# VHH binders against Vitellogenin-6 (vit-6): the designs that were tried, part 7

Target 1, 176 residues: Vitellogenin-6 (vit-6), of Caenorhabditis elegans (p18948r1340to1515)
Amino acid sequence: ANCVVKSTKINTFDQVAYRNQFTPCYSVLAKDCGSEKSEPRFVVLMKKINEKKEWKNVKVVYGENEIEMYKTEEGLICRVNGEEIEYQPESEIEKKQYNIIWLNKNTLKFDSDDVTVQFDGVNARIHLSALYRNQQCGLCGHYDNEKETEFYDAENQENTIPKFAKSYLYKDSKCN

## First folded at step 20 (VHH)

Design b62 (from b43 with K65Q H100K)
Fold by ESMFold2, fold request of step 22:
Formats: sequence, C-alpha cells, structure tokens
Structure b62 (fold): chain B 176 residues (1-176), chain A 123 residues (1-123)
Amino acid sequence: as target 1 above (176 residues)
Amino acid sequence: AVQLQASGGGFVQPGGSLRLSCAASGFTFDDYAMGWFRQAPGKEREFVSAIRSSGSYKYYAKSVQGRFTISRDNSKNTVYLQMNSLRAEDTATYYCAASKYWPMREYEIYQYWGQGTQVTVSS
C-alpha cells in the first residue's frame, strides 16, 4: 500500500484524502505500531525546513539507522547517521538491511523489506509491506481497509490541523 | 521532580578508559530513550550515543563508534557509557538526556537534561 504526502494534502494507505499543514516541528507520517512491548522497527517523520518554504525534511528511523533527506538551494541532500552521501545512481553493499537509491538527482528512495520512502524535497510517497496491515499508525492512517474510521475525531479550529493530525505532531517547549 | 545525575568523569591519560553513569528519577525510565551529548568550551553540543527504552537499539556518533559502548539497566534507572581508547578530543562535559521522541541524534527532541560530568583526557 501507498501513502502520498504533498505539501497540503495527504492520501492515506486506505486511499482517504485530507488537508494537512506541516510546520517546522516533526510529524509522524508512518510508524510501526505493532507491539506495545517493543520499539518501532521504523519511524518516518516530516517537517518543513522553515515557515517560509514548502521544502521538507524527512527522517527515516530504521532500527539503529537514521536517514535524513532534505532539499537545499544546491540540490537534494541525503545523510546517513549524520554523514552526507553523494549522488549514486546505484548502491549495493553486502549485508545491508536497506538501500538508498537516487532515482534521479532530484529524487531519493529509502528501500527496505518493511518500508519504502520516496522523496523529492517537497513531497513523499511511502510504501508499506503487507506485514504492517493493522500494525501502522501516523498521518498516513491505520492501513486497516476502513475509510470511515481513519480519523473520525472532531476538529476544533477552522485554520488548525484536525485532532487526529495534531496527535502525531511533536509537542515540547522548544517545538511549540 | 525529574532528575538526571551524571557521574564517573575525571582525569585520564590518552588510551585510558572511563565509565559514565546517569541515574534517573521522577519519570518512568522504561518509557524513555536515553542519550549522551558532550560539549567542549567554545564548541557546540554534539551527539555521542543513545539507547532506546528497551535497550534493543543503540546509536553512536562516528567519532566514538567502536570505542564507546552505551548500555542501560532499567532495574536501576541508570544509563551507562563505557569509554575506551580515550583521546584528547574526547575532553568535554558529558550530559545525559531523556526523550520519548525520534531521531536520537537531534538534541532538540530531548525533554530532560542532566547537569553533566567533566571528562579530561591529557598527559
């Protein structure tokens, strides 16, 4: 299944569309929500770079790895565990749990058995393995084949994100 | 009240070892990831290592990979940093911190901070 995340519109894994406004604070797009007793295997995060632009910063947390993708004036940047990597049309390393693939100079893909994230600096597309049916949570919905219950809680303010979306926005004194 | 008390710092020669501890109270330790950051005078605070709440995922800065080992003992509400093969550039105040968020390398997502312990590596 696919979730498509655009600057102001999200189309969830269950093909439900809604409006969302990103901020310079992280929101959870998709997260492994399976076991209450274990850490998520993956977490996909997005925030705006700043309030002035629609450029985004995407973080993929995958096990012990943290992958960052974001757009700059000089192009699209990828960092793996804090280290910037250069444009590589093909990437192959033995015993690697994931691949990072430049689809072209303006589009990156993080690819693993669990989650795939494609990102162009503004918009993201997230694919989940069928193993995460009913096991995922985030702005991309629940992946449960039900459109009516995806985010049914009421919204409060005419120009704020829905209560559902606010529950996935980071909340701390430095962010809010 | 939330308290994070780092200890175990001191003076050591290059090539030596130290073990830092950070005792936590005032929150459910098992629900929080723990991190170590360091700051030398005149420099920015930098990420050193982190460990998720269950202990199953550990994160290291490239500069310390293979030399430092993070661990936690949830029965004692304590996180540890074993520091081997110490170098002069490891000299800094080391801070422990706690967070429920991701990613671990960003100090901005850490909700609670300790007061730090000094590590000095010199001849």
Scores: ipSAE 0.743, ipTM 0.889, lowest interface PAE 0.8, mean pLDDT 84
Fold by ESMFold2 at other seeds, fold request of step 22:
Structure b62 (fold): chain B 176 residues (1-176), chain A 123 residues (1-123)
Amino acid sequence: as target 1 above (176 residues)
Amino acid sequence: AVQLQASGGGFVQPGGSLRLSCAASGFTFDDYAMGWFRQAPGKEREFVSAIRSSGSYKYYAKSVQGRFTISRDNSKNTVYLQMNSLRAEDTATYYCAASKYWPMREYEIYQYWGQGTQVTVSS
């Protein structure tokens, strides 16, 4: 399943479309929500870089790795664990390997067995393994093949679209 | 009130070791990731290391990878940073911080901060 995230519109894993406005504070696009208190295997975050442009910063947290993708005047930049790089495949004792791939000069792809994130500096496309059916949450919905429950918030409560979206926006943090 | 009390700093020769501790109170420690940041005079605060709430995921800046080890003891509400093979460039004030958020390398997502402890590495 695919979630398509544009500057003001999101089409969820269950093919529900709605409007959303990003800010310079992170929002959770998709996160492993399938266990009681275990650490998520992945978290996908997005924010605007600033209020003047529709350029975004995307973070992919995958186990002990943090991948950042964002657009600059010089092109699309990828950092892995704070270090700029085009591609750095890694393996860990307790997690699956991932790859970072340039699809072209304007599009990066984070690819793993659990989640794939394609990003062009403005818009993102997220693909989840079928293993995460009923086990993911975020602005991309719950991936449960049920349109009626798509807007359950971060506390799994049904809400209006604005309240649903606000529940995945970072609070109690300092941001620009 | 939330308190983070960092200790264990001091003067050390290059190649030496120090162990920092950060004792936490005023929040549910088991629900928070803990991080260490450092700041040298005239420089911006930079990420050193972090550990998720269960201890299952640990994060390190490249400059300290293989030399520093983060750990936590949830029964004592304390996070530790073992610093080995210290270098002059490790000289800084070291701050502990707590967050429920991601990613760990970003200063802005940390909700609570300690007062810091000074580490000085020189001949």
Scores: ipSAE 0.712, ipTM 0.879, lowest interface PAE 0.9, mean pLDDT 84
Fold by ESMFold2, look of step 20:
Structure b62 (fold): chain B 176 residues (1-176), chain A 123 residues (1-123)
Amino acid sequence: as target 1 above (176 residues)
Amino acid sequence: AVQLQASGGGFVQPGGSLRLSCAASGFTFDDYAMGWFRQAPGKEREFVSAIRSSGSYKYYAKSVQGRFTISRDNSKNTVYLQMNSLRAEDTATYYCAASKYWPMREYEIYQYWGQGTQVTVSS
């Protein structure tokens, strides 16, 4: 299934739509939440680059790899483990746990067997393997086919979405 | 109160080795990733290495890859940085830090910081 983020609008893996105002602090879009005894195999994070622009910074944590994608005035930048990767519309074949693919100068794709993230600097599309059904959490929902309870707490539906969204926003960090 | 006490710094010749330690208290160590950052005079603080709470994922700056090894001993609430093949460019104050968050390479996501230990590499 797909989770789609368009500016402030999120359509979850379970096809529930809502609005979230991103900040310069990270929010968790999607995370492997399936094993109590292991680190998440992936974490997908998003933040605004600053309070004034709708440009986003996306991080994909995949095992020991950290992939950063963000928009600048000169175009979309990708860093892998802190090192910038040049735009390469055609790449030689590499056999790795994941691939980074430039679909064009303004669109990047992180591709793996677990998670795929397509990003254009403002909008993201996240695809998860069906193996993560009931094992995913984040602003993209729980991937559990339960639309009516996706954001609810026990107390009030009208307060569920802001509280739900805030729970995936980073706290106790030094971001601003 | 949370405390991160870094130690093991000192003077060493180029090509030598040092082992840094960071002893932690005041939080559930097993739930936190640990990182090392460094800052040389007149320069910005930079990422060196990090290790997730389970010890299964380790992260290194390109400048130290293959020379430095991070490890942790959760029974002693301590993270270590083994620094081999030291170079003059490794001279800095080394800080340990703790975080529950991702990604590891960004200092902004770390909640707790130690006072640092000085490493000086010169002949």
Scores: ipSAE 0.690, ipTM 0.878, lowest interface PAE 1.1, mean pLDDT 85
Fold by ESMFold2, look of step 21:
Structure b62 (fold): chain B 176 residues (1-176), chain A 123 residues (1-123)
Amino acid sequence: as target 1 above (176 residues)
Amino acid sequence: AVQLQASGGGFVQPGGSLRLSCAASGFTFDDYAMGWFRQAPGKEREFVSAIRSSGSYKYYAKSVQGRFTISRDNSKNTVYLQMNSLRAEDTATYYCAASKYWPMREYEIYQYWGQGTQVTVSS
């Protein structure tokens, strides 16, 4: 299943829709939550670039790699580990564990065996491998075929939607 | 109170080595990723290296890849930066920082910061 993330609406992996507003602080959209013994294999983050625009910055953390995708006045930018990747039609950047694909000059795709993230500067679509059933958490829900537990927070406790969403919002000295 | 105390800086000639240490207290070290940033006079603070809480994932700026090695000892609440093949361009104040968050290359997500240690590479 897919999680569809729009500026004010999220449709989770379990087909539960709710409203959410992004801020200039990161929120966790999806994260590997399945192993107590390991770092997450992936983390997908989103924030608004600033308070006035619906443009977003998406980060994909995948092992020792950090992929950034964001919209500017000049178009959609992709950085891999801090280095900008130029748009080239009909090409993809192949890495050992993942691929970066320009679907067109306004849409990027991060593709791996674990997670796929498609992003156009405003909206994201996230696909997870079936291996992450019951092993994912974030604003995209828990991928457990259970709608009643969809809004358990980062501490795995059921909450109202606002408290659920706030539990995945970053708190740091720069944005709160 | 949270404390991050960086040490091990100094003066070295080009091609030399230094080992930086950052001792942490006042938080659960095992739950935090640790990072090193540096700032030269008149320049913005820039990412150098980071290591996740378990030590399993390590991150390096392109400019230091292959020359610097990050490590941590959770039993001593300490992160290290081994700096080899130093260049004049590595001259900066080096800061350690801690975060529970991602991604590692962004200084904005680090919750705690040390006071820094000076590294000067000059003939």
Scores: ipSAE 0.690, ipTM 0.879, lowest interface PAE 1.0, mean pLDDT 86
Fold by ESMFold2, fold request of step 22:
Structure b62 (fold): chain B 176 residues (1-176), chain A 123 residues (1-123)
Amino acid sequence: as target 1 above (176 residues)
Amino acid sequence: AVQLQASGGGFVQPGGSLRLSCAASGFTFDDYAMGWFRQAPGKEREFVSAIRSSGSYKYYAKSVQGRFTISRDNSKNTVYLQMNSLRAEDTATYYCAASKYWPMREYEIYQYWGQGTQVTVSS
């Protein structure tokens, strides 16, 4: 099960497609929303960086690790816990709990047993372990094999698509 | 009204230790991650450390990893920063902050800020 996130279109884990536009504020693409909601094992975030280009910033929070990926005029940048890592063709950076893989100079992959995020500076593809069936939330839906419950918002209330999407957009930060 | 009151700053020689405290009120402390940032004169505010609401996930800037320890006591609505092996480069005003959001290293996602406490490391 994959969620495909493009600049104006999202195809969820349950194969529901809808339109969404990113802003300079983070939106939650996918998050561990199980019984430990306040301490998710992962959070995947995306925001728009450039008003004229469809460049995005993606953050992957995984336990005590924070991975940042974003596009610049000089290429795709990756930071792990605030430290930039250099592009190395066909190499990967292995940590105890996850791997970071440059598929090429314009595409990164964060890979773990829980979540996989592939990002090229504009679009993302997210894959979740089946363990998160019924335990994930975000713009990528709820991963429950049921389309009628796909648009439950961050407060787990069924909503229209615009209200659903706005519920995962950061509100109480200095971004707005 | 939200208040974050940082204390524990002061003068210390290189190699010394200080313990900062930040007492919080006006919000449900147990629902918020807490962070410490610092700002030296003429520099941008930079991330130091953060701790999630339950205390199980902790985050550190590379420059302080192994020297600083963050902790929290939810019964006292207080977050702490134990600062050991202090260096001149640690001299700054230290600010505590609170956020419901992620990631912890980005100061823009913090919703509430304290006034700061001065830490000066000099011989």
Scores: ipSAE 0.728, ipTM 0.883, lowest interface PAE 0.9, mean pLDDT 85
Fold by ESMFold2 at other seeds, fold request of step 22:
Structure b62 (fold): chain B 176 residues (1-176), chain A 123 residues (1-123)
Amino acid sequence: as target 1 above (176 residues)
Amino acid sequence: AVQLQASGGGFVQPGGSLRLSCAASGFTFDDYAMGWFRQAPGKEREFVSAIRSSGSYKYYAKSVQGRFTISRDNSKNTVYLQMNSLRAEDTATYYCAASKYWPMREYEIYQYWGQGTQVTVSS
């Protein structure tokens, strides 16, 4: 199953739908939460970048790599570790641990053995390996086949939907 | 109060080396990622390097990759930047910073900043 993230609605890995609104601060969509002693293998982040349009910035942190995808008036931009890569139809950017695929000029796909993120500048679709069952946290839920525990917050406590969602929003004075 | 004290800057010739240190206090160092940024006169502050709290993941700007090495000693609450093969373009004030967040290349996610240490590379 997939997590589908739209501007005001999220369908989680466990097929629970709820309303959420993005801000100029990053929110955690999905994160490897499997070991508190080690760094997450991946973190998927999203923020809103335009007050008048529903354009988003998505960041995929994968090991020592940082991939940024965002919409502009001239199309979708991808940066890998701070360096922009150019659109090429019918081609892939292949690295040792992941691939970046232009599905078309308006849609990018980050693909790895752990996480896949498809993004069109507004909406995202996230797929996780079955190895992350019970080991994922974020706005996309906990991937545990249990709808009753879907809204445990970043401190792993059951909460109302607004408190659950706010717990994954970055907190600093520049964003608030 | 949170403090980040950067030191180890100075004047060096091209091709030389320096090691910067940043001593931290006032927060749980082991829970924070640490980063180095630099700013040359008349330029914007730019990312140099970062290291996650465990030390397992390290990040480098393209311009310094292969020449600079970041490390940390959690027992001393200190992050280091070993700078080798220095060039005139590396001349800048170097700032250390701390964050619990991701991604490491973005200035805005760092919560604590040091006052910096000057590095000058010239004949």
Scores: ipSAE 0.734, ipTM 0.889, lowest interface PAE 0.9, mean pLDDT 85

Design b62 (from b43 with K65Q H100K)
Fold by ESMFold2 at other seeds, look of step 21:
Structure b62 (fold): chain B 176 residues (1-176), chain A 123 residues (1-123)
Amino acid sequence: as target 1 above (176 residues)
Amino acid sequence: AVQLQASGGGFVQPGGSLRLSCAASGFTFDDYAMGWFRQAPGKEREFVSAIRSSGSYKYYAKSVQGRFTISRDNSKNTVYLQMNSLRAEDTATYYCAASKYWPMREYEIYQYWGQGTQVTVSS
């Protein structure tokens, strides 16, 4: 399934749309929540680069690998485990458990058997394998095919979505 | 109060070894990832190594890969850094830190920091 993340709108894996505002602090878009007694196999994070621009920084944590994608004045940058990767047209970087692909100079794709993240510096599209049904959590929902209870606990509580979204926003950190 | 006490630093010759320890108190150690960072005078703080709460995932800076080994003992609330094949470039104050968050290489997501222990590699 696909989750589409825009600057102020998120369409979840269960096809539920809602508004969300990103900040310079990380929010969890999607995370392996089925391995509660062990570390997640993946975590996908997003934040604004600063309060003035709609440019985002995306981090993909995949096992012992950390991939960073973000937009700058010079273009879209990718770092793998802290090492910058240069744009190379029509090329891809193959690793043991994942691939990194420049779809064009303005779009990167992290691809693995578990999670795929496509990012253009502002918006993201996340795909999860069917194995993560009922096993994922984050701003992209629960991937459980249950729309009515995804965000709401009581009738006419209009602050349910902001409280849901705030629960995935980083706290207790220096942010940037 | 949260305390992270790093120890085990000292003076060693190039090629030598040291083992750093960081004893933690004041929080639920088993819920936190632990990281090591270092800072030489006049330099920026840089990532060295990290270990997730269960010990299942370990992270290393490229400059220390294969020479340093991180481990943890959750029964003793302690994280360790075994440093082998030390080089002059490893001279720095080493800080331990704790975080519930990701990613491990970014110092901004760590909220608890120790005072550090000095490592000096010279002859």
Scores: ipSAE 0.719, ipTM 0.882, lowest interface PAE 1.0, mean pLDDT 85
Fold by ESMFold2 at other seeds, look of step 20:
Structure b62 (fold): chain B 176 residues (1-176), chain A 123 residues (1-123)
Amino acid sequence: as target 1 above (176 residues)
Amino acid sequence: AVQLQASGGGFVQPGGSLRLSCAASGFTFDDYAMGWFRQAPGKEREFVSAIRSSGSYKYYAKSVQGRFTISRDNSKNTVYLQMNSLRAEDTATYYCAASKYWPMREYEIYQYWGQGTQVTVSS
């Protein structure tokens, strides 16, 4: 299943579309919610980084790894655990648990057995393994084949769309 | 009231070791990730290390990987930073911080901050 995240539109894993506006604070797009007490295997975050342009910053937290992808005037930048990596045409950077692939100079792909995130600086596409059915939460929905419960908030409570989206927005940080 | 009390700093020679502690109160420690940041005069605050709430995931800046070890004792509401093979470049004020969010390397997502403890590495 795929979640497609545009600047003002999100199409969830269960193919429900709605409007959302990103802010300079992170929002959770997709997170491993399979156990309430364990640390999530992955967390995918997005925030807006420019008031006039639709540029975004995407973070993929994957175990002990943190991958950052964002657009600049000079192109798309990728950092792995704080270290910038260079664009290499038609190349793949392999790690033990995941791969980072430049599809072209303006599109990156984080690829793992659990989650795949494709990002071009503005829009993201997230793919989850079917093993995360009923185990995912975030702005991309709950991946449960049920459209009626798609907008349960971070505490798994049914809410209107504005409250649903707000529940995945960071509140207690210095981003505002 | 939330409090983070960092201690254990001091003077050491290059190659020496120090152990920093940060005692926390006023929040549910077991629900928070803990991080260490440092700042030298005239420099930007930089990430050093972090540990998730259960201790299952640990994060290190490249400059300290293999030399520093983060740990936590949830029964004592305390996070530790064992600093080995210290270098002059490690001289800074070290701050502990707490966050319920991700990612760990960004200081902006940390909600609570300690006052810091000074570490000076010099001959």
Scores: ipSAE 0.705, ipTM 0.877, lowest interface PAE 1.0, mean pLDDT 85

